# Miniprotein binders against q9bqp7: the designs that were tried, part 50

Target 1, 240 residues: q9bqp7
Amino acid sequence: VPQNWFPIFNPERSDKPNASDPSVPLKIPLQRNVIPSVTRVLQQTMTKQQVFLLERWKQRMILELGEDGFKEYTSNVFLQGKRFHEALESILSPQETLKERDENLLKSGYIESVQHILKDVSGVRALESAVQHETLNYIGLLDCVAEYQGKLCVIDWKTSEKPKPFIQSTFDNPLQVVAYMGAMNHDTNYSFQVQCGLIVVAYKDGSPAHPHFMDAELCSQYWTKWLLRLEEYTEKKKNQ

## First folded at step 3 (miniprotein)

Design t25
Fold by ESMFold2-Fast, scan of step 3:
Structure t25 (fold): chain B 240 residues (1-240), chain A 88 residues (1-88)
Amino acid sequence: as target 1 above (240 residues)
Amino acid sequence: SPERLEEIIRKLEEAVKLFEEGKIEEALEILWEVLEELLELIEETGDPELYEILWRVFEALDLIDEGRPEEAIRILEEAIRRLEELIE
């Protein structure tokens, strides 16, 4: 899949506010269907080394915690991540929804970790919203679209127990972000253009989150890699 | 295969140089290529020595992830030395 046939940015769109832009953040529900999600494509096209490293990590954790301990640990990590996303959606949503917020949800170390990032986030345009690339036929659920330090970004919130100061340490996260970006830029449910990405890695102990900003050039580079992963997924599906 | 081991050594040396220059992202890209090549060799040969090299590279990635590039460099240099011994 050549990038020149499927560009990440839509030349017919602008990232500037206009009269048709909603004042409330968009939240389009993800519909069940047979087209692949971004996460499915990435999971089904993991490299041999990614699979090996994941399996190595699992075996190490099982050795330390036991089978039941590992299951409990992974369930707790998943639940904490889910609660972190729910808290962020609540914090970034309009003031009218404040009554529905759980204060305990807002007091986690992960929320403390992202406070300095949140100070630079404004102009929220979408939260927990479904995207679909109408031409490439894939779907996703993005976390947030908002301005970070004056730049409109697809923002992906991640939790981690280990420091992730380098973008490569986030593995497929850059691909996930650009896949959502390309989909949104070509989804008729949206009218604006996103050209930047932001991966925010929050820490359980409240230590400062690491922001990984992706400018338009970097997004274009990862978009090319995402298209290769999507092509690999499509070819694997044909052979089944 | 001495030629393939020599290629892995060259890539590891390049990664060390890039880490020393503070070019972390470029160095990490090369380390992922090394991991892929090591996994392919392990599948082909079943050589237990290669698992130890793989573990060292994995440890270096963990150290980079923790913001400890100087220690990662030392581990990679150890991996290079061990690979050189396998050729000999």
Scores: ipSAE 0.006, ipTM 0.261, lowest interface PAE 9.5, mean pLDDT 80

Design t26
Fold by ESMFold2-Fast, scan of step 3:
Structure t26 (fold): chain B 240 residues (1-240), chain A 88 residues (1-88)
Amino acid sequence: as target 1 above (240 residues)
Amino acid sequence: SPERLEEIIRKLEEAVKLFEEGKIEEALEILWEVLEELLELIEETGDPELYEILFRVFEALDLIDEGRPEEAIRILEEAIRRLEELIE
């Protein structure tokens, strides 16, 4: 597929807010269907470098923690990430009731890590919301759409044990963000245009999160790479 | 494949220069290309020395993320020397 046939931005949409836009953040539920998700496409098309790094990491962790310890560790990492996302949705949604478990999550190091980023976030328009690219036939569940420092962004919240001060070290995160952006810009459930992305890497020890802002030009570059991954996924399925 | 090793050396030298110039993101893109090419050579040859060099390049990536570019450059320069020793 020529990358020019499927642009990331929709020329029929504007990023400017209008009075008819919903006043509460959108939260469209993800419907289960046979259409592949962004995360599945990326997982099924990992690069040789990514596969090698994952295998090395697994071997080192198993050596350190043992088989059972590794399973417990990975389960805890997954749970902490889930709780971090739940806490952020609660913080950013004025309509949600704070629960006792959310009180404990709000005191976590991850939440402390992102405080300086959250101060620059406003105008939340979508939270934990499903997107579908009607023409390219993929779906996703994005974390957040809001203004960051005055720019409307697809915002993706990540946790990491190691510092990630450079966007190149975030692996497929930029591809995930632009995939959601392209889908939202062509999804009839949404009326606005998003042209920027933001990856926020939070740390358990409360160290300041690293924001990776992606302007329209950078988003277009990663969109081209996402389209290649989507083609690889499609070809892989045809050959099976 | 001396020509392929020479190409990898050239890219590592370019990455070191970019790190020295503070162009970290451009240097990282080149390092990921080097990792891909090293893995392809390892798949073809099974050369254990290439595995050692691969591990050192990964260590350099970690050092860059930790804000330790001078140590990363030293490791990359070591990787260059080891690759040069393999050319025959």
Scores: ipSAE 0.057, ipTM 0.602, lowest interface PAE 5.5, mean pLDDT 84

Design t27
Fold by ESMFold2-Fast, scan of step 3:
Structure t27 (fold): chain B 240 residues (1-240), chain A 88 residues (1-88)
Amino acid sequence: as target 1 above (240 residues)
Amino acid sequence: SPERLEEIIRKLEEAVKLFEEGKIEEALEILWEVLEELLELIEETGDPELYEILYRVFEALDLIDEGRPEEAIRILEEAIRRLEELIE
């Protein structure tokens, strides 16, 4: 059929705040089941370029650090990313306590890196919250939904060792953001519409983070690419 | 095939022009298409000399991310010259 049966936006929803909206950000727990996650779909459908870059990076790191050193390095990178997300959730949560603020989570170069972005973030509606697309049958855990410079966005926080000033260099990050957006817009646990995305790439040395704002048109373009990846995943699963 | 190498040269020339015009994101899109086509050719032909072109394109991507477009353009022009030599 020539029509797009799976639009990213839901015409029955609005991005405007409602007086009946809860004052506390939503945090829907992730329910693990047979339904694939956004991360799983993307991992199973990596492009040839992505596979090549990943393998070459792995080979270089193992040559430099040894196998045990590589394992420790990747574990540390993962842990730093996790701590960065925990710090951001604490900073953006209206219910944070003095005890929570006293953690070393708030002292990283990554948090220093995002200070100028956080200044423009307000109206937080969801933090570390599960989304599920009812008809396309995929799930995800998004980082944040909030207003960035007055526009409601799905915000994804990333850490990087190398500069990422262009969205093209963020790999599948735009697909991840629009997948979460499309799921949230069609998930009965949420009542609002998100039409914009924001990828924030933070740096360990505290250099200013790079924000990659995605307007509605750009989100629609990446949504089309996400649907192709999801279809590829579905076909691979059938032939297993 | 010479036709496919000529298409890659055309795309690299377009990317250089876009970088010179400050249209960085459009140029990056073209470079990722070049990378995909090079990897397909390597898989099909087994030609190890195509890896040299592939590595130059990756180097140009890194240079652009580092804010060094003049050096990236130079590396891409070297890739173009090498591809022209392979055509005979």
Scores: ipSAE 0.150, ipTM 0.651, lowest interface PAE 4.8, mean pLDDT 85

Design t28
Fold by ESMFold2-Fast, scan of step 3:
Structure t28 (fold): chain B 240 residues (1-240), chain A 88 residues (1-88)
Amino acid sequence: as target 1 above (240 residues)
Amino acid sequence: SPERLEEIIRKLEEAVKLFEEGKIEEALEILWEVLEELLELIEETGDPELYEILERVFEALDLIDEGRPEEAIRILEEAIRRLEELIE
């Protein structure tokens, strides 16, 4: 249990859509800040299992590809992920923006992988938008907030070479989603309440993406774990 | 310590039963607890035999993700047998 507990959901906010909600997705820019990002907190507080898996994977890849080959591989993976996110933002943005996008961005195996998920996504509220938790003192840049199968979700798009059919295999992704959710729910730049999460793992070969839906109860469970990681990060900084 | 090895064996046996019942996500939660406990024990003892057990648990996780639970169960049962030998 975290020492400094704070609720993920905002009791003063409604989870029901109303007529005054924006019709154009919000895109609040991430400002340079001394305040730590969600990704920084998670990276600096990795579990023993995560550290071991990362080092094991790195050693095996270097043995297979060499040091230069490993650098090229990791750079390529990063670039593929970036292009995938750019394509999704374009697809989910208003029609006039889509007309101006490079059609090649819209025709990757990753985009084919998520087609069955995208047909169930509607009512986009935010895209590539900054969130800040003023009380807990962290920031983030979330991918998407939209309805998935009728439920308003923080949606995080991921790429993977290996199948990830179980949420337990997505590592810190659930923590990242609930961290963004908690920040958004308490950020004055937003007026709505999000209680659900969705992690979508897409595959390069076009195999169907695996959606990991997180209901309010599961989000609350991961939120407690996120608070523990944030506490660990804060303690590490306090002792420096 | 034999008590800690016995706890790890119990958790692995529980995970195997859950996999056999098709309760994959519950079994995975237990396997991640086993990985944490094995890593703590390795840090304390430096026992190379425990590294082999750890590798087998990771192999089982990969097999589950690939939709091969029968092979994962066999790997976990082999890990259990090796841990039992360490107690003896």
Scores: ipSAE 0.164, ipTM 0.652, lowest interface PAE 4.6, mean pLDDT 85

Design t29
Fold by ESMFold2-Fast, scan of step 3:
Structure t29 (fold): chain B 240 residues (1-240), chain A 88 residues (1-88)
Amino acid sequence: as target 1 above (240 residues)
Amino acid sequence: SPERLEEIIRKLEEAVKLFEEGKIEEALEILWEVLEELLELIEETGDPELYEILLRVWEALDLIDEGRPEEAIRILEEAIRRLEELIE
């Protein structure tokens, strides 16, 4: 149990559409300072198991590809992820807000992978937008807030080389999603409430993406785990 | 130490049973607990056999993610036997 418990949902907010909601998705820029990001907190508090498994995977890849091959591989994975996010932002943005569209960007295997998910996404409210939890003092940059199958979700887009059909295989992704959710629900730049999450794992070969839907109960469970990671980070910062 | 190894064996047996029943998510929760406990034992003992067993359990996780649960079960059964051999 976290010592500094705080609720994920804001009782003063509604998840229903409001007439005052902007017609274009919100895109608040991330202003970095001494306040830690969700990604930093998670990276600094990885479990011994996660660190060991990541290191073993890295060693195995280096044995197969060589040191330079591994660097090229990881750089390519990063670049593919970046392009995938850019394509999704383009697809989900209104035509009027885009300077241009790249036809090649829209035809990638990753975009083909998510087509069946995108059919169920509507009512986009935020894209590549900064969130800050004003009480718990952390920041983040979320990918998307939109309705998925009629439920307002924080949506996190992931690329993967291997199938990830189970949420347990996504490591800290559920914690990342609920951290963004809790921040947005208490950020004065936003007026609505999000109670659900969605992790979408897309595949390079166009194989159907795996959606991992997180209802309010599951989000509350992961929120408690996120608060423990945040507490660990804060204590580590004081003592190291 | 034998009691800790016996607990890990019980968890692996439960995971195998759950995989055989198609309860993949429940089995994965237990398997992650096993990995954490094995890592702790490796840090305490430096035992190379425990390290090899950890790598086999990790391979079983990869096989489950790839939709190959029958192969994963065989590897987990091997890990159980190897742990039993470590108990005096």
Scores: ipSAE 0.014, ipTM 0.390, lowest interface PAE 7.7, mean pLDDT 82

Design t3
Fold by ESMFold2-Fast, scan of step 3:
Structure t3 (fold): chain B 240 residues (1-240), chain A 88 residues (1-88)
Amino acid sequence: as target 1 above (240 residues)
Amino acid sequence: SPERLEEIIRKLEEAVKLFEEGKIEEAMEILWEVLEELLELIEETGDPELYEILLRVFEALDLIDEGRPEEAIRILEEAIRRLEELIE
């Protein structure tokens, strides 16, 4: 199956804003159904290296914290990530009421970590918004679509306790970004084109976040790898 | 099996050269290929020495992320020597 039959970019679309664009960022609700999410596809098609690292990490953490301690730790990490995303949604929303209501969510090292990135973010088009690729049959919930240094990007906010200065250390994050991008570019709920991605890795200690910018060529390269993961998922589903 | 070990050694040598040239991202991509090939070989052979070498390559990736490429290179050079001993 030729991968060029399913392009990431839609030539019928522009990345330029128009007068009919809403002043409030789009927030399409995610409707869970039988169609797989980007996260599910990636989790069920993990590479051998990823499976090995996950198992080793779990074993080490359980040895250190005990089974109950490990569950508490992972729950806490999840909660911190959720609060970080809620704070970013509040900061980037033009709604004054949300900013007033959620001011307490702005207190974290992760938010301090991303300050230098946020000053270069503008023109927010979507926040915590659902995307669906109708022909490839997958869905997702993207964090943000906005201009970063003048370029319209799918932006994914990540938290980490350890440094991730190289995109190769972000595992499936680039695949997640391009999967959302391809879906949005072919989703009738959206009218614009996104050609760039940005992964922002924020740190709990407030150390400056690492931005991983993905230009159109790099996005196309990762799109090819995403299509392979999606094909693997589809094949596994047929055998169940 | 010797041919597969020789390929892994070649890739590790290429990764070391790329790290020395400051081409970190390209070198890391090659290391991830090495990790995949080592895992497949470990699954087939159950060789504990290959498992130890695998752990060293993971450590090298962590050292690169921490800004310690000289230590990472030394670990990779040690891994190359250990693989060569398995061939001969």
Scores: ipSAE 0.117, ipTM 0.641, lowest interface PAE 4.8, mean pLDDT 85

Design t30
Fold by ESMFold2-Fast, scan of step 3:
Structure t30 (fold): chain B 240 residues (1-240), chain A 88 residues (1-88)
Amino acid sequence: as target 1 above (240 residues)
Amino acid sequence: SPERLEEIIRKLEEAVKLFEEGKIEEALEILWEVLEELLELIEETGDPELYEILLRVYEALDLIDEGRPEEAIRILEEAIRRLEELIE
């Protein structure tokens, strides 16, 4: 898919507050359908190196933990990530009336890890909200849209056991962020424009999270790569 | 595949130079291209030496993430020498 036919930014939209913008963060539910999700597209178009690393990691973990131990480990990692996202949604939601009831959700190494990032986050526009690119026909569920250091960003919260101080080590995370951005910018459920991304990698031991800010130029570069992955997915589907 | 091995060596040499200059993100982009090309060659040739070299390059990536670029550079220089021996 040519990038010039499907730009990431919508020239008819502004990143400035609009009078019609809701005062509370949007939370549009994700509906199951035949339209592929961002995560599905990325999983079905993994590079050879990504497949190799995943299989090698899996084999090493199975050797250490056994089959049942590996399943328990991966289940626990998934649950920890889910709880981290729930805690962040609670912290960032101004209308959350039940924050006081579940303070245990707010206490973890991961939440400690992101404290210095959260201090620079404000003006939340969307939380755990569905996006759909109407012409490219893909959907996604983004974590957060908010201002980071004064710039409106699609923010993606990640957990990692290993340090990820460089964006190149975050694999498909930049593609995921720009895919959500492009979808939101062309989704009729939203009226604003996002031009920046932020990947925040949090650590279980409370070590300071690594923020990977993506300006408009970098987002445009990753958008080109996302369009190639989407095209690859579409071609594989036709030849299946 | 001597021509492809020479191209991979050139890319690794460029990545080492970029790491030495502190241009880590640019060097990482080149390393990921090298890893993809090495995997393609391994699938085509079944060469166990290429597989061992691939594992060393992944170790270098882990060292970079850990803030140990000097050790990563040494491993990449070793990988370059091993690839050169395959051409010779």
Scores: ipSAE 0.051, ipTM 0.603, lowest interface PAE 5.3, mean pLDDT 85

Design t31
Fold by ESMFold2-Fast, scan of step 3:
Structure t31 (fold): chain B 240 residues (1-240), chain A 88 residues (1-88)
Amino acid sequence: as target 1 above (240 residues)
Amino acid sequence: SPERLEEIIRKLEEAVKLFEEGKIEEALEILWEVLEELLELIEETGDPELYEILLRVLEALDLIDEGRPEEAIRILEEAIRRLEELIE
């Protein structure tokens, strides 16, 4: 149980669109500041098993590819992920010119992988947009907020070379999603409530992406774990 | 310690049962707890057998993600037997 508990959902907000909501998805830029990001908090509070797995994976990859090969591999994975996110932002943008360019981007395996998920995505409200939790003092940059199968979700797009059919195998991704959700729900730049999350794991070979839908109850469970990670981060920072 | 090894064995047996019942996500949560406890024991003891057992549990996690739970269960049952031998 976290010592400084705070609710994930804002009782003063609704998940339904209202007339004052912008017709164009929000894209609030992330500003420089000393407030930690969600990714920073998670990286600095990795569990012993997560640290071990990351180091073991790194050692095995270096053994297989060599040091230069490993650097090239990780650089390429990063670039592919970045391009995948850029393609999705363009595809989900309502602008006509961008949609015409996006037809060429649909030729990648990762984009093919998510086609069946995209068919169920509508009502986009935010893309690559900054969130800040003023009370809990953290910031983040979320990928997307949109309706998935009629439910308003914080959607996080992931790429993977190996299958991830279970949410437990997505590491800290559920914590990342609920951290963004809690921040957005209490950020004055946004007017709506998000109660659901979606992690979409896309595959390079075009095999169907795995969607990991998180309902309100599951989000609340992961929110408690996120608060514990945030508390751990804050305590570690005080001791430096 | 023997008591901590017994707790790890109990958790692995529960995970195996959950996998057999098709409750994969519940079983995975328990396996992550087992990994943490094994790492703590390895840090304390430096026991290479615990390290080998940890690697087998990691292999079982990969098999579950690949849709091969029967093979994962066999590996976890092997891990249980190896831990029991350390107590004896």
Scores: ipSAE 0.279, ipTM 0.714, lowest interface PAE 3.7, mean pLDDT 87
Fold by OpenDDE base, second read of step 4:
Structure t31 (fold): chain B 240 residues (1-240), chain A 88 residues (1-88)
Amino acid sequence: as target 1 above (240 residues)
Amino acid sequence: SPERLEEIIRKLEEAVKLFEEGKIEEALEILWEVLEELLELIEETGDPELYEILLRVLEALDLIDEGRPEEAIRILEEAIRRLEELIE
């Protein structure tokens, strides 16, 4: 049990988002602060074993692809990820703010992969927007807040070359999502609350993306794990 | 050894420059080399500060994968500063 328990949901905020579809999604810029990001907390609380496993994976990939092949692979992963996020932001942005849609950005296997998910996405409230938890003292940049199948979610978009049919295969992504949820629910810049999360794993070959929906109960479970990671981070920093 | 840390700093500086030039492929290659060298040093020294720097470089890699290279560059610049402080 976390020593510093804090609720993921804010009882002072209405569970019903005021039905006023904001005409424009929120895009709050991330401020440079001494405050740790969600990503930083998660990375700095990795075990030595996890780091070792990552290195082993790299060595295996180099053995299989060669050094030059691995370089090309990593470069392509970066480029594809960037383009995918840019394309999604363009798709989910209101038409009035749509700069000239680079049609080329929309022609990707990853975009094809998420088409069936996008059909169920509506009511976009935030895109690439910063969140801050004032009490727990962490920040993050969330990808999207929107309704998925009629439920308001924090949505996190991921790319993969390999199938990830199980939420457990997404490593710390569920922790990231609930961290963003908790922060947003207690950030004064937001007037609404989220109770659900969604991790979408898009595939390069255009095969249907896997949606990993997180209901309020599952979010609460991962929230406890997040709090433990945050406490570990805080203790580590005090001892430095 | 100060020499090994200096080499890591040099590589990180090169990676940052390559990112700024749009040479993402070459930059990523160097970052992975940095991770290997840091891991080796951590195994030898057990220095917790080097471990923290390693984690920051890993964070930068994750941000790059997420299409946030500007944030990644900032983290790498911070890592360089922290390494420089270890040599002093």
Scores: ipSAE 0.020, ipTM 0.360, lowest interface PAE 7.1, mean pLDDT 86

Design t32
Fold by ESMFold2-Fast, scan of step 3:
Structure t32 (fold): chain B 240 residues (1-240), chain A 88 residues (1-88)
Amino acid sequence: as target 1 above (240 residues)
Amino acid sequence: SPERLEEIIRKLEEAVKLFEEGKIEEALEILWEVLEELLELIEETGDPELYEILLRVFEALELIDEGRPEEAIRILEEAIRRLEELIE
């Protein structure tokens, strides 16, 4: 699908701060229905190359850790990621929540890793919030929308035990970010425009996180690739 | 075919040059293209040597992901030599 038919940016919206913007970040709950999520679309349209790499990684890990060790490893990765996101939501929220903060997680290496990024984050507009593209019929749950170094961004927080200094090494993450961006820009629950993305890869040992900034041009390029994945998903669903 | 192997070699040589110039993102795009082309040839031919070369290109991608481009370049140079031997 040509980008010209389904633009990522909404010309009726501004990305400039508005005095009428809510003081509390938006948190719209994700409702499960027949509309596919961004992660579902990406998982169901992996290239044969991505499938091969995933299976090779899985077999290598099983060889080293055993089947039970691999299951424990993947469960721990999931839990650490979940706790990291919960800690970031707590840190970035100006409101006291009824939910108790995890003090141990706030002292984690991952939180230490992102400190230098967080000092450049302000003007939080949305946290753990659902987005839906009504025309293209997909949904997602984004991590954060905030100003990073003066630019309003969709921010995606990632945890990694390995360095990721190059954006290409996070190749489906740019697609997630632009899919969320395009959905938010066309979702009536939101009134602002986002034109930039930021993928932040945090490290377990507290090493400085790597920020991968995506300007409007780069977002437009990945948006075209996302539209192709969404089209592929729709075609596969029709043929089941 | 020899023509397809020669194209893969050309792409790997370009990727090595781009890595040496510090153009990591451009080089990575070419490596992913190489990986896809090698997968197609393996599916068509069942050649075990092509499979071994694919695994080496994958290792180079992992090294780049880890910020180790000099080691990745050495592996890619090995892959180029092995592909050249298949033509000859």
Scores: ipSAE 0.007, ipTM 0.233, lowest interface PAE 9.0, mean pLDDT 80

Design t33
Fold by ESMFold2-Fast, scan of step 3:
Structure t33 (fold): chain B 240 residues (1-240), chain A 88 residues (1-88)
Amino acid sequence: as target 1 above (240 residues)
Amino acid sequence: SPERLEEIIRKLEEAVKLFEEGKIEEALEILWEVLEELLELIEETGDPELYEILLRVFEALLLIDEGRPEEAIRILEEAIRRLEELIE
């Protein structure tokens, strides 16, 4: 049970649709400043176990590909992820982007992988949109807020090459989702409440994506862990 | 279905043993394979109990990340028992 001082959910907000809610998805631009991002906090506070697993993964890949091959591989993974997110944003955006959407639908196995998830996604409220927790002073750029099987979720799209996802992102994915959720729930740019999360892992070969649904109770548990990571980050900054 | 559930049980038992030996990386590889196989079975059967078992295995992964392998092992042993009940 977390202390009530920094709750993930905002009791003053409703999770029900409001007639005053905009019909087009919100896309608030991310303004970088001295306020830390979710990604930076997580990267700077990795556990010793996460650092160990990441380092061993790097060494394994370098042995197989060489140092130059490893750099090319990681660059390609980044570019594929970026293109996947751009394609999803286009697919979920209004009909005005139909030509770009149709082009993107045919581009990759990742889009094929996620088709069965997209069938259950509706009521898109935000896409590639900035969030800021005004009290806890962190920012983030979330992928998507939409209804999944009737429940409003922060949805995070991940790419994975078989047999394994990138180790660093795998363990912190739930923390990333709840950090965005807590920020959005307390960001004055948004008027609604999100209580659920969804992590979707899409595969390069087009095999069905894996959805990991997080209900309100699970989100609250990860929120407590996120607050500990944020506190650790703040203390490390104070000591630099 | 029973044969596939038996394979998943064997993999979970192997993962538990590896965690007890401190071989975290090898055990995590097996847990991800188990998650993939459980998702495939859920898609084929629509069994809500398989989905609950999947969520417990995922919780064990998160406990490992938090440095709580003893609790993760208990959860994995619970998942094994629940899968065995489905075979019965």
Scores: ipSAE 0.000, ipTM 0.133, lowest interface PAE 16.9, mean pLDDT 78

